# Designs tried in a protein design chat: VHH binders against Glutaminase (glsA). Part 2

Target 1, 327 residues: Glutaminase (glsA), of Synechocystis sp. (p73903)
Amino acid sequence: MGIGVNSDPKVVHHQSIPKPNAMAIANYRAITTKQWQTWVEAARLQALNGKLPQYIPQLSLVDPGNFALDIGDQNGIIYEAGDTDLTFSLMSVVKPFLWLYILHHRGWQWAEQKVGDRPSHLPFNSVEQLEQDGGYPRNTMVNSGAICLAGHIPGATIEQRCENFLTWLNHTAQCQLWLDQELLASVHSLPNPRNLAIAHLLAAKGYVEDATLALETYNQLCCLSGCLKDLFKLGLMLQCPQPPLQPDTTARVKATMAKAGLYEMSEAFFRRTGFICKSGVSGLILACLPAPSPTIFACYSPPLNEEGNPVAPLALLEFLAEFTSRN

## First folded at step 9 (VHH)

Design q3 (from q1 with Q50E)
Fold by OpenDDE, fold request of step 13:
Structure q3 (fold): chain B 327 residues (1-327), chain A 119 residues (1-119)
Amino acid sequence: as target 1 above (327 residues)
Amino acid sequence: EVQLVESGGGLVQPGGSLRLSCAASGFTFSSYGMAWYRQAPGKGRELVAEIYSGGSTSYADSVKGRFTISRDNAKNTLYLQMNSLRPEDTAVYYCATSTRTGSEWTQYWGQGTLVTVSS
């Protein structure tokens, strides 16, 4: 009569992020301008086969040829390409920073009661996964986790909650992000029954107090907008945290990104390339190499692949990974 | 073998028009986006126009309103209609694409066609 040890699903096995193999710290500063240009061309040519999202009208109207790229470190920009004055919304790229906000203000002990840190094999907007997990979000990078955390930002109104987060983020990262009201209106123009269901389930299970406040706060956070400089600074904040932000806090966020930042592809991508990433439907990828390399990759290119990730940024990261493997 | 062959270049006066063609072969033309690039003397190569696989188009700011990228899938041909040409449009123009085999992407470029805008 073998006592089946019911592995209590709550044991967040802190699986140590497999130490990236001693990836030879590639000197990206040694890369020639010609090589960068070649990669950018190749990436953009691949992106010609991508598509714009259709479920948010405003995002379907952007120029698919928009492109902006910064690669750099704590010492500055290594390479820049495209139109750096372009503005874009963060969308899901806000999720790591929401996670950072919650960790910073509430701590990990509180946070682990509200959201897990396990990878997902189902889509980022899966209601089914949340149901299977008893209403406990799998991680902070899926919609259920993000909506849950958004519901715990302090403020009497949705607007105040968004403002509190925005003010903190702008101050901490030295950014100039703003809420794009037009985009928000566009988000509201079409129903999102999955996010609604997620929010209601979270409320029903006691993970948020108010489903509507949680979801609408999340929607506003997604509509925070900026430019390439802002995105790069957000990367710097993760890679080079300054007081009062604790390094352990950013490390936890980066660990989650490695597991879930590119959804189902995250772990494999991290293992293959060494980059931790967060993608957004607006065409963003923010990527970082883990310590000791402080490299930040910030790229805007709207065309998405079938998985919903920006084509050109992913291609560029693959080129960088290949370069690193050869050098 | 994938081949891209540009044609239609030549000498034109400022304000004139040219139509470039790129004949494509060796791949399913209709399934892939295409682009025009150009390289002026002494300058780097720059993107001019894109046509995505879904039919959307994009243009460099320098050519917006003057150039039109289009395609005829039945003829496996990419076009660049260039109107209101300027001396600064003088360059070798290249057709380019990237095709996918399995998980691997390969980029292809034509040999280019010279466009000279001069009085």
Scores: ipSAE 0.931, ipTM 0.981, lowest interface PAE 0.4, mean pLDDT 94
Fold by ESMFold2, fold request of step 13:
Structure q3 (fold): chain B 327 residues (1-327), chain A 119 residues (1-119)
Amino acid sequence: as target 1 above (327 residues)
Amino acid sequence: EVQLVESGGGLVQPGGSLRLSCAASGFTFSSYGMAWYRQAPGKGRELVAEIYSGGSTSYADSVKGRFTISRDNAKNTLYLQMNSLRPEDTAVYYCATSTRTGSEWTQYWGQGTLVTVSS
């Protein structure tokens, strides 16, 4: 796999996922139940020093000890821990699936005119990064890209746009996601001047037609909620796409996740481990793990580190990475 | 050297109460969250209660409303107040923490204190 040439006027090629330093082949089914239990204990002890997102009141009130873990493949669950019936908002974990939706329905040629496919040099919510790039968002894992693409979901109203996306995603991944109206009401009651500025800049530069519609659609998408089974199925869709999803389309989404899915640590973590991840501030990590049988890691644990990544899920991925480097 | 030492276990009748203590030393106690785990005979170790570095708490469903985790940072001591005890609460109770040096985490466990709930 290689990196393609970018030619903006006429031709753009799909860019391959960066290859990790060494090929990793892992048998996650060889990990014993005792080893999993030891790792979960260690990860949850580390999470005792994480923090809930204080700027999102509804998320700051969740039980910080909530925990749920599934790891598995198309043949079934390898290991499961915690309370898998807990529900949570997807928050930023929705962004890969918004990208998937756009690529599936509009194609790359259309999509690349609206958002880029490269890492951001500034934070995920930066107005300055978007200004420096003339209103062209760096990628779909940052707020500017996600708000831009939300503004292009078809529908006559914000609610219809969210419903169209939700219905498609539930059908395609066989999920039972739903819009969390209480969280949405909380979001509506709180100003977000950075996202508002992003939406207006996108509109001013012609990347969306309506700043308010784009921003509010994005807000609804972030409030889509489900349980761990839904998160696992979303990951399985990325790893094992079925028609009408094309493997090249899911591969492109995973390439973006490898570059930008864990904030600033994204590329370094992917280079070291081969794990392709997306985190969400509600406490989620969804990861695609390399293996002979493509493997999904889905984990919910609310406490976050300073970068905004969930502490326990990240610790578990570190333990898995160490395991694969030895075996 | 980091040490965690539990005390306060014993034999108690169903419906009774106990208070467990965990004396901590060798690290900056107030900077780190703490947890209680328990292990019943023939069972795996399970989480009971957590107190986060920011002060919030969390409980396993099986003990919620009956157990209270707390800490006294001046005394470097973690507590577990156990009320309305049931035979299924019989276990060895451990306190635990994880501390960080640079990017490396190290977990520490106490020796455990036995709680037996029976007639």
Scores: ipSAE 0.843, ipTM 0.951, lowest interface PAE 0.6, mean pLDDT 89
Fold by OpenDDE, fold request of step 13:
Structure q3 (fold): chain B 327 residues (1-327), chain A 119 residues (1-119)
Amino acid sequence: as target 1 above (327 residues)
Amino acid sequence: EVQLVESGGGLVQPGGSLRLSCAASGFTFSSYGMAWYRQAPGKGRELVAEIYSGGSTSYADSVKGRFTISRDNAKNTLYLQMNSLRPEDTAVYYCATSTRTGSEWTQYWGQGTLVTVSS
């Protein structure tokens, strides 16, 4: 009398990307130069109350007044301001593209075995959350997810792994990103016990083969650097993927950004503004408007708020959202 | 009510120096960063210098090494020391800030003070 173990079908809840409400796509091209200038001034004045990060020495040494902005679409730049020749590191802004890389090369079925797609209520560098989740990273935008995925980039060495990723990204996005060795040295100059613990836990639970390779690869990826043009192109790649990238892969990445790209603020911000964002501690925000006419927002401004997000870029996105709501 | 009042502008020869002041009132001055902007005749307004709430400073490239932004919190006053003035520095200079009430930010500007650099 064989007791048929009813294997409850794992209901893969395809969380349908909430269809962006038909938010009236504001014509950003109708915005006057004067209005843009007004917003930029306002945003920069707010940023006077921001702070530079202190836990990475090189990031604490940048000019807090650095500013660069591009807003555009598939047809080109709508508005540009600041010094577009400034260089910066991607830091955590690399995470969406790491996620894209993995999805493109390994596929979703493979990836879901290594990392989840759920929002986090704990900080992006939380070890506790990873422990609670049995070593399974919550999503790809937190450090545990990124470190996990970094551990699966092909290559015999850390350098080769970074190079493989960099080469792919530069080619795919038509960027000219490079590894900032000085920044990498700065990252190595201070211990990061949380990331170390994360990497070890991932290895212990079998999510990565080598904790050191995973973590160090991630560190190198974070130190990839470029300029505003590169950041904009990265946004363009997400919004207007070209073969061999599949639109479903970029859609998945953007969905994850909506949930976790601004850490704990992500969902609320998306709901309020309509922008899908990824922020970085270097002062970057890359934002996408998931509308029929894709908008790409790329901004560099180092001063951060208490949550660790760049002040001026966030303010600008709020102004845009307000504009959209009124027009 | 928040008020910013600039002073110290005037006529100066090239190579000369001026010190601008911005008297602030109506908010906790020490809690907020401040900035100087300027607008030359027939040109757009441009950022000149910033002093962040944490005390760090930033300058436009055009004024680096010549201008110094500072503040006296006890006097609720922002300063701009301008040295080695050039005709191109001729402008109305404005002090500005943004203050926060709850989740809302409001920007404030002074009326400006005219600096004329001419031989």
Scores: ipSAE 0.931, ipTM 0.982, lowest interface PAE 0.4, mean pLDDT 94
Fold by ESMFold2, look of step 10:
Structure q3 (fold): chain B 327 residues (1-327), chain A 119 residues (1-119)
Amino acid sequence: as target 1 above (327 residues)
Amino acid sequence: EVQLVESGGGLVQPGGSLRLSCAASGFTFSSYGMAWYRQAPGKGRELVAEIYSGGSTSYADSVKGRFTISRDNAKNTLYLQMNSLRPEDTAVYYCATSTRTGSEWTQYWGQGTLVTVSS
């Protein structure tokens, strides 16, 4: 079995990302309720021009006006808006936590032999990028990396693999996520030739043992669902890890999110704001905000922009970045 | 200059109906979604109904089944048909939109039209 990957002899430490100085002292508790209400109104008006994803029928049927927002830290919620009991699938927001799972159980040295930690030159679902790299995925925030890692979750069956991950995540983050069987059936009803080609290339190059197991495990992980409270707790786990999670492990996950968590805009957005984000096609943004008390932004709003990021959550993050840079 | 002008408010009995209009000018009306908001005395402004640029609609739970948002792109006019009105629907009603120039968003609000539901 050959290692068909570009190797770089340069040793790179990815323990943390430098934060912009201005964002390290942000005081999100100083934002008034009236200011929050004004920002939410503005963000939701912008979302009137967003679109629902059409390639997963159950997601295209969601009420486009669904909205939920929590921002807070380990001491509690700073601001809450919308209907926080709404449920949604994680979709791509699961990818940081799959990365966390692998890093926690296998360590960085094992993991770097399976996936890289650098941005992709081509779209997140590109078969061509994976071919050019000899089957070595660019990072865990693109489909090739996530499918590869899903193929390494232990379990005798696809269902047991998903359950092992789900049980670990629920215990570690104190969440109540579940596998949405109706959404999974909707995902199964649609052809996804790009993901199928990715899974087979990974197997052909030796990065996973079984293409079908890797792909279907990945499909099930994307259908893990919860409510805004669960999303907030996932963010709290990244920002305030508790034993046995090591801070270095969550720092590596956040570093990958800063590079690749918002598709093409990831690096530029992080450099400008210091916000570390992951978006998902169901309408989610989970963000880690720099502050003396590490802060979590969790927002659900289904309409997406052309790049696939949710319009209203992104607008709210822009308002926050502008406000905190002035204060 | 973008301008939104609401009309059609007034006094109505509980159980009655009223139709609000919002005349829009100064932007490509058909390219942007629109919304109705309302503000009762002493309360914060709240979302009532939305119509997305692609034509789909969404409603606050409190008005579902009673109110209908619609638009006529040829007349640059947004509508809110309000049926089965209740005293708690008493509020100033605003139409609103957000438009984009390049990467910059600008929100616009009408002056508002008062709806009073009382015996």
Scores: ipSAE 0.794, ipTM 0.933, lowest interface PAE 0.9, mean pLDDT 89

Design q3 (from q1 with Q50E)
Fold by OpenDDE, look of step 9:
Structure q3 (fold): chain B 327 residues (1-327), chain A 119 residues (1-119)
Amino acid sequence: as target 1 above (327 residues)
Amino acid sequence: EVQLVESGGGLVQPGGSLRLSCAASGFTFSSYGMAWYRQAPGKGRELVAEIYSGGSTSYADSVKGRFTISRDNAKNTLYLQMNSLRPEDTAVYYCATSTRTGSEWTQYWGQGTLVTVSS
């Protein structure tokens, strides 16, 4: 009686990161200070048309003119601009690292049972998509995926779960991230019925044991905060993984970022610019060029476009992409 | 054609006040954020103040509490009220914006207006 290997259609064929077109590794170090300044000015002028998010009160109160930029590689910073001492919350930018955490500790075989690796065509907070997919999150960069994974962080309490993740992340990336309690309170001040629905659906379908624990853990992870240096280091961790992190683990995370890190525009952006990105509603974009380039782009600029992505960082990445194409 | 024309610059004593204006034309003024930049002699251009399309404002730390950016959409005019002027505020002040056509953004700058703060 041949045990029919039920080809569970859910086998997310981890499609290899599309080989970035061998885009000539642009020598960003050859870019003049004047050129950088010109791009930053242009990007900031575009950002004048962006908006702060309104659904998290604390994020609506930040100075829209906040700006910090680091571009660098494993050898250090190539260019820096703005106020690098500014602090910000990671928000959705935590999702790649949550994914990394889960992959590192549980492995991809376990993880694929809980979350997919397919791009989303619906908003990152879509309940509808999750419903359509039978409660199986599309990927780890949308809220359903992140909430799902957050529900599986070990710890006796929500706080302990967050602490476990935070401690690991800080140690692994050599960061100094912290939980912003004020921001967490702000997150709690307004209901998020979508995330609540997502969490409940995940629980109902057996993807998490406790909806509340999963969601609240996720909320806390989103409220992890730091400065530009921390964000850059997080990028370095992805681009230049050190033991005990395995290169295949970070590669998987980056692959997911390429597909979903900027939500619906991710794939197109990747194809156009070559940058793998993750954005957050706080105004962050962390971007990496695929191997062999170890370039890390870390930028904080709060004004968002209609898609919910930071305007100035996106513009800067476009300028870099153009530069690369010409050189 | 997009045009930005600054005016209102001049000589003022420390502690004095000036109001700069930027007359905008050639685009839907009310739809776009605007900014003031300045360039002092021998220094690079620096951001002074921003007014976003939504009406929020931002200021460089050096001018916070002293300068106020505002706009009159009916007049297609950007303003910079400068109070408590200091010698270090001496610069050519530029009005700037970026407008979008389709997917393409284009930045525009005025010719600038000179502000000299001196006793």
Scores: ipSAE 0.910, ipTM 0.973, lowest interface PAE 0.4, mean pLDDT 94
Fold by ESMFold2, fold request of step 13:
Structure q3 (fold): chain B 327 residues (1-327), chain A 119 residues (1-119)
Amino acid sequence: as target 1 above (327 residues)
Amino acid sequence: EVQLVESGGGLVQPGGSLRLSCAASGFTFSSYGMAWYRQAPGKGRELVAEIYSGGSTSYADSVKGRFTISRDNAKNTLYLQMNSLRPEDTAVYYCATSTRTGSEWTQYWGQGTLVTVSS
């Protein structure tokens, strides 16, 4: 009723933002083996200029040429390359699944009291962002959000808290993840004053009960390890949730990943490609690709770019994005 | 213009050795990692060895302990020392790199050098 069209900023933004071609999105199974081989070669050549993280000794010792790729859906693998039996630690790739755990067991209404779901304006480990927000973490993909949520996993000890989460995740995704004790020792051997300050601020503002328990539980979760099959199954759980997981719960996790899963490039990359990603400093990218059959991209390649994202997995996602825009 | 030129291929008996060279020009050689790939007749191209820009190396399982990748930045030359050669190592060997101009990556391949391992 009433004709009075305003210049709505949201309407202008919506009309100015391009959408992917639906036909091109649907077409991952049309990629030939030769095309995949060409893309993998190109991606791995780019990775020759990446570096292993030097501040985590056990990660700096891996073979930089390790490589594993699975792309597929619930009907199976579309393409596979490399050595899919290689093991790796999840590091920050665990953060979406910690978010999923909390949302599943506590619900959104409880969870929003503890963490937000908006991007950060400052780096993923910023104490300053947390201070500016009064101790309320911006989202679960940054350290403050993940440490906060780790502090709410039930258990009498840090180890029991990690085991409770691990057992749930393995059962729910049908994975065989395990705690990498050697990596955990390496994480403990190096001071992390930013994470310590984050944990204390969370406790001081009432977002966690105990700063030490929250931080140490978080450290153990980051050291959960598996192989590419486990990573693919984690992606399948997000894309094709089965009861008792609710589709709205996995959709919320994916929405947070789209905003914050690739550091500062997250929103721009999602808007351009439709790909929903989480990277990890061990060399992982897990991505949810839009398609009529929801598709999972799981890739391990240790060399990182200067921003901390794995070089070869990102290059492959860029090639896929170009393929969908042309086809 | 980036140019990669392989040399050193030839016919060698099983158990023998060869040293391949890759002369590079048209880019800052010391700033980029390099790789050797090979392609046997009727097969796809496969990775053999890598040297990362930071100096680390990596090898395919089939050549570990027999092949050594190295480089001489003063000569802009990449090497592959191949020892204990087997008939299965018969292939055209390519050196390769990827360089960046601005935000864009471009891969470059040599023309290849043929290695034949036969009695």
Scores: ipSAE 0.822, ipTM 0.945, lowest interface PAE 0.7, mean pLDDT 89
Fold by OpenDDE, look of step 10:
Structure q3 (fold): chain B 327 residues (1-327), chain A 119 residues (1-119)
Amino acid sequence: as target 1 above (327 residues)
Amino acid sequence: EVQLVESGGGLVQPGGSLRLSCAASGFTFSSYGMAWYRQAPGKGRELVAEIYSGGSTSYADSVKGRFTISRDNAKNTLYLQMNSLRPEDTAVYYCATSTRTGSEWTQYWGQGTLVTVSS
């Protein structure tokens, strides 16, 4: 009768980001304008087969042909394409920065009591997984983790909590993000019973004090909006953290992104391409290369594949990975 | 073999109209989105219009309100209705798509059709 060692679900094994093999410093600056254009064309042609999300009305109304791309490093932009003045919401792309906020303000020891760092094999909005785990979220990139963390942003009101986060993020990343009230209204227009269930379960298990505050704060964070420049700066903050932000903090965030930033495809994508990514339903991918070169990839293209990831940005990352492998 | 063949180009006066066609073969036409590109003399190729597999459309700002992309799946044909043509619309127009086989995507382009807008 083998005593099944009840592995304490709270043991967060810090899995080091697998060091990508020989960190070939991809010289993306050597890529010709013609080559960039060819890749963008190819990626956009693939995106013709993508779809806009239907469960958030405002996101279904955007021009599917919207496109903006920045690739750069600490020295600036290497390549830019599309309309960089387009505005978009972060949606799930806010999750890494929520994670960063919590780590920076509360520290890892506190955070590990609230959320894990394990990959999910169920959808990002799974209630079942959370139930199975006793209310302890798997990671910060699934909704349960994000909602949990959102519940711990300081502030007397939901608005104040969002403002506190927004102010910190804008200051730290030098961004000009803002809360899109129209989008928030759109989010409120359709019930999300899964997120509601998640929030209540978290509260019932003592991971958040108030389910409503946690969920609504999360909703507001998702509706933070900006432009491509803001997205790039957010990437720059992750790749080139400045005091008082600690490098180990951003490293942890990037590690979590590698595991869960593209949902169930995250680990495979990271292994294949070397890019650490976070995607959002609005059509965003923020990607970082954990190589010596602090490459930042910021792309907006609304059409999504069946997995819920933006088609064109993924294609572009594949092209870059192929380029890196050959050079 | 996938083939895209453009037609309908020609000389037209400013303010005139022209309708381009792209005959597609060698793939399930109705399953894939299509696009029109153009290349003016001495300039790079630029996107003109897109029609997604789901039927939604998108246009470059320069042609919005003047051009209409459409398709007839029964005829395997893509169209570009061009109204209120301007001299700056002068270009070779290309039809393009990308098809998927397994995990691999392949892009296809037509040979192009010349549109000249001149008085």
Scores: ipSAE 0.925, ipTM 0.978, lowest interface PAE 0.4, mean pLDDT 94
Fold by ESMFold2, look of step 9:
Structure q3 (fold): chain B 327 residues (1-327), chain A 119 residues (1-119)
Amino acid sequence: as target 1 above (327 residues)
Amino acid sequence: EVQLVESGGGLVQPGGSLRLSCAASGFTFSSYGMAWYRQAPGKGRELVAEIYSGGSTSYADSVKGRFTISRDNAKNTLYLQMNSLRPEDTAVYYCATSTRTGSEWTQYWGQGTLVTVSS
């Protein structure tokens, strides 16, 4: 019976950025310092009601008042607030860059055989969604897609695979990311049976060669860490790709982020605002903002809302969206 | 109607102590985090201390170890204990919160209480 293979043969998609319901064309440099300050105050007051994630001990120990914001473009920073020297793990924010890595090195034709480009109907960590789709992950922003792609990073060992990705990312984006060994130990101390089940299903269906290698490589990638400057440079790489990165490749990554980068709210938020975002449970939002000069929003604030998106960064994006509709 | 009323400000010598209070009404006090901000003469408003809805706290570097934020949910009152005061702490101190109705957030600020540290 073929109920578990609804995605077989694999759906072949020509990637595109979804069209928003409204095009935002704003001059973010026209926002005054006083306006930024009042927005940051408002956003941080809202964050007083957010929660730190409890399932990763190192993340539950951070100062909930940590805050850092950069917004800018290739011409430089427009506005900066908070302590930009604070460090954090990328967690799920690594997923767009894993997708970028795979597309860059393996090509689109190879990559689409391994992961799809469709929103998930079930939670980001759902084994059930993967079962319904015959082991073909919905997209690269959910755990099944990211674990699948991690299993295809070249290298003889897990450590070499992570190092190859890290070295490439640091060189290409001019970042100083590192593997946070203390965070990795914390991740190892807590079993994740859903991710384990996902990795085994991927291997059983032939989407990865080795479930253990895929899962452990994924765990290391999630523990890559940096500061706000690194996050901003990652956004600049997506918005302003330089050789050898091709614009079509970064456009495909952004299209996936628009569909799936903010959990359940992703597509609706993109259609309303035109903002292309990826959140991470450390308290990160990285966003590509539409503008004549491609603009990057990078923000760190640990308290999360019920959906798992950080409260203050999301509030700031809402204020910016409101600014766009008025101007 | 949400109302925040600060009290406890005054003139104090350097090295002295002062305790600020913020009486809150018009919302479910225990459900929301609270913060203290301050504004020195001729300067912008700056964050001093935060208490999150779950009870954790955070402080500006300039006040760590000297100031303590706390709350009494039975009295709907937020506190700021200020020890080892310095002339640089001279400012109007405000308490603030943001509350949610449906999908909308609204921020509220007290009118402030003046703290002057001078000898």
Scores: ipSAE 0.806, ipTM 0.936, lowest interface PAE 0.7, mean pLDDT 89

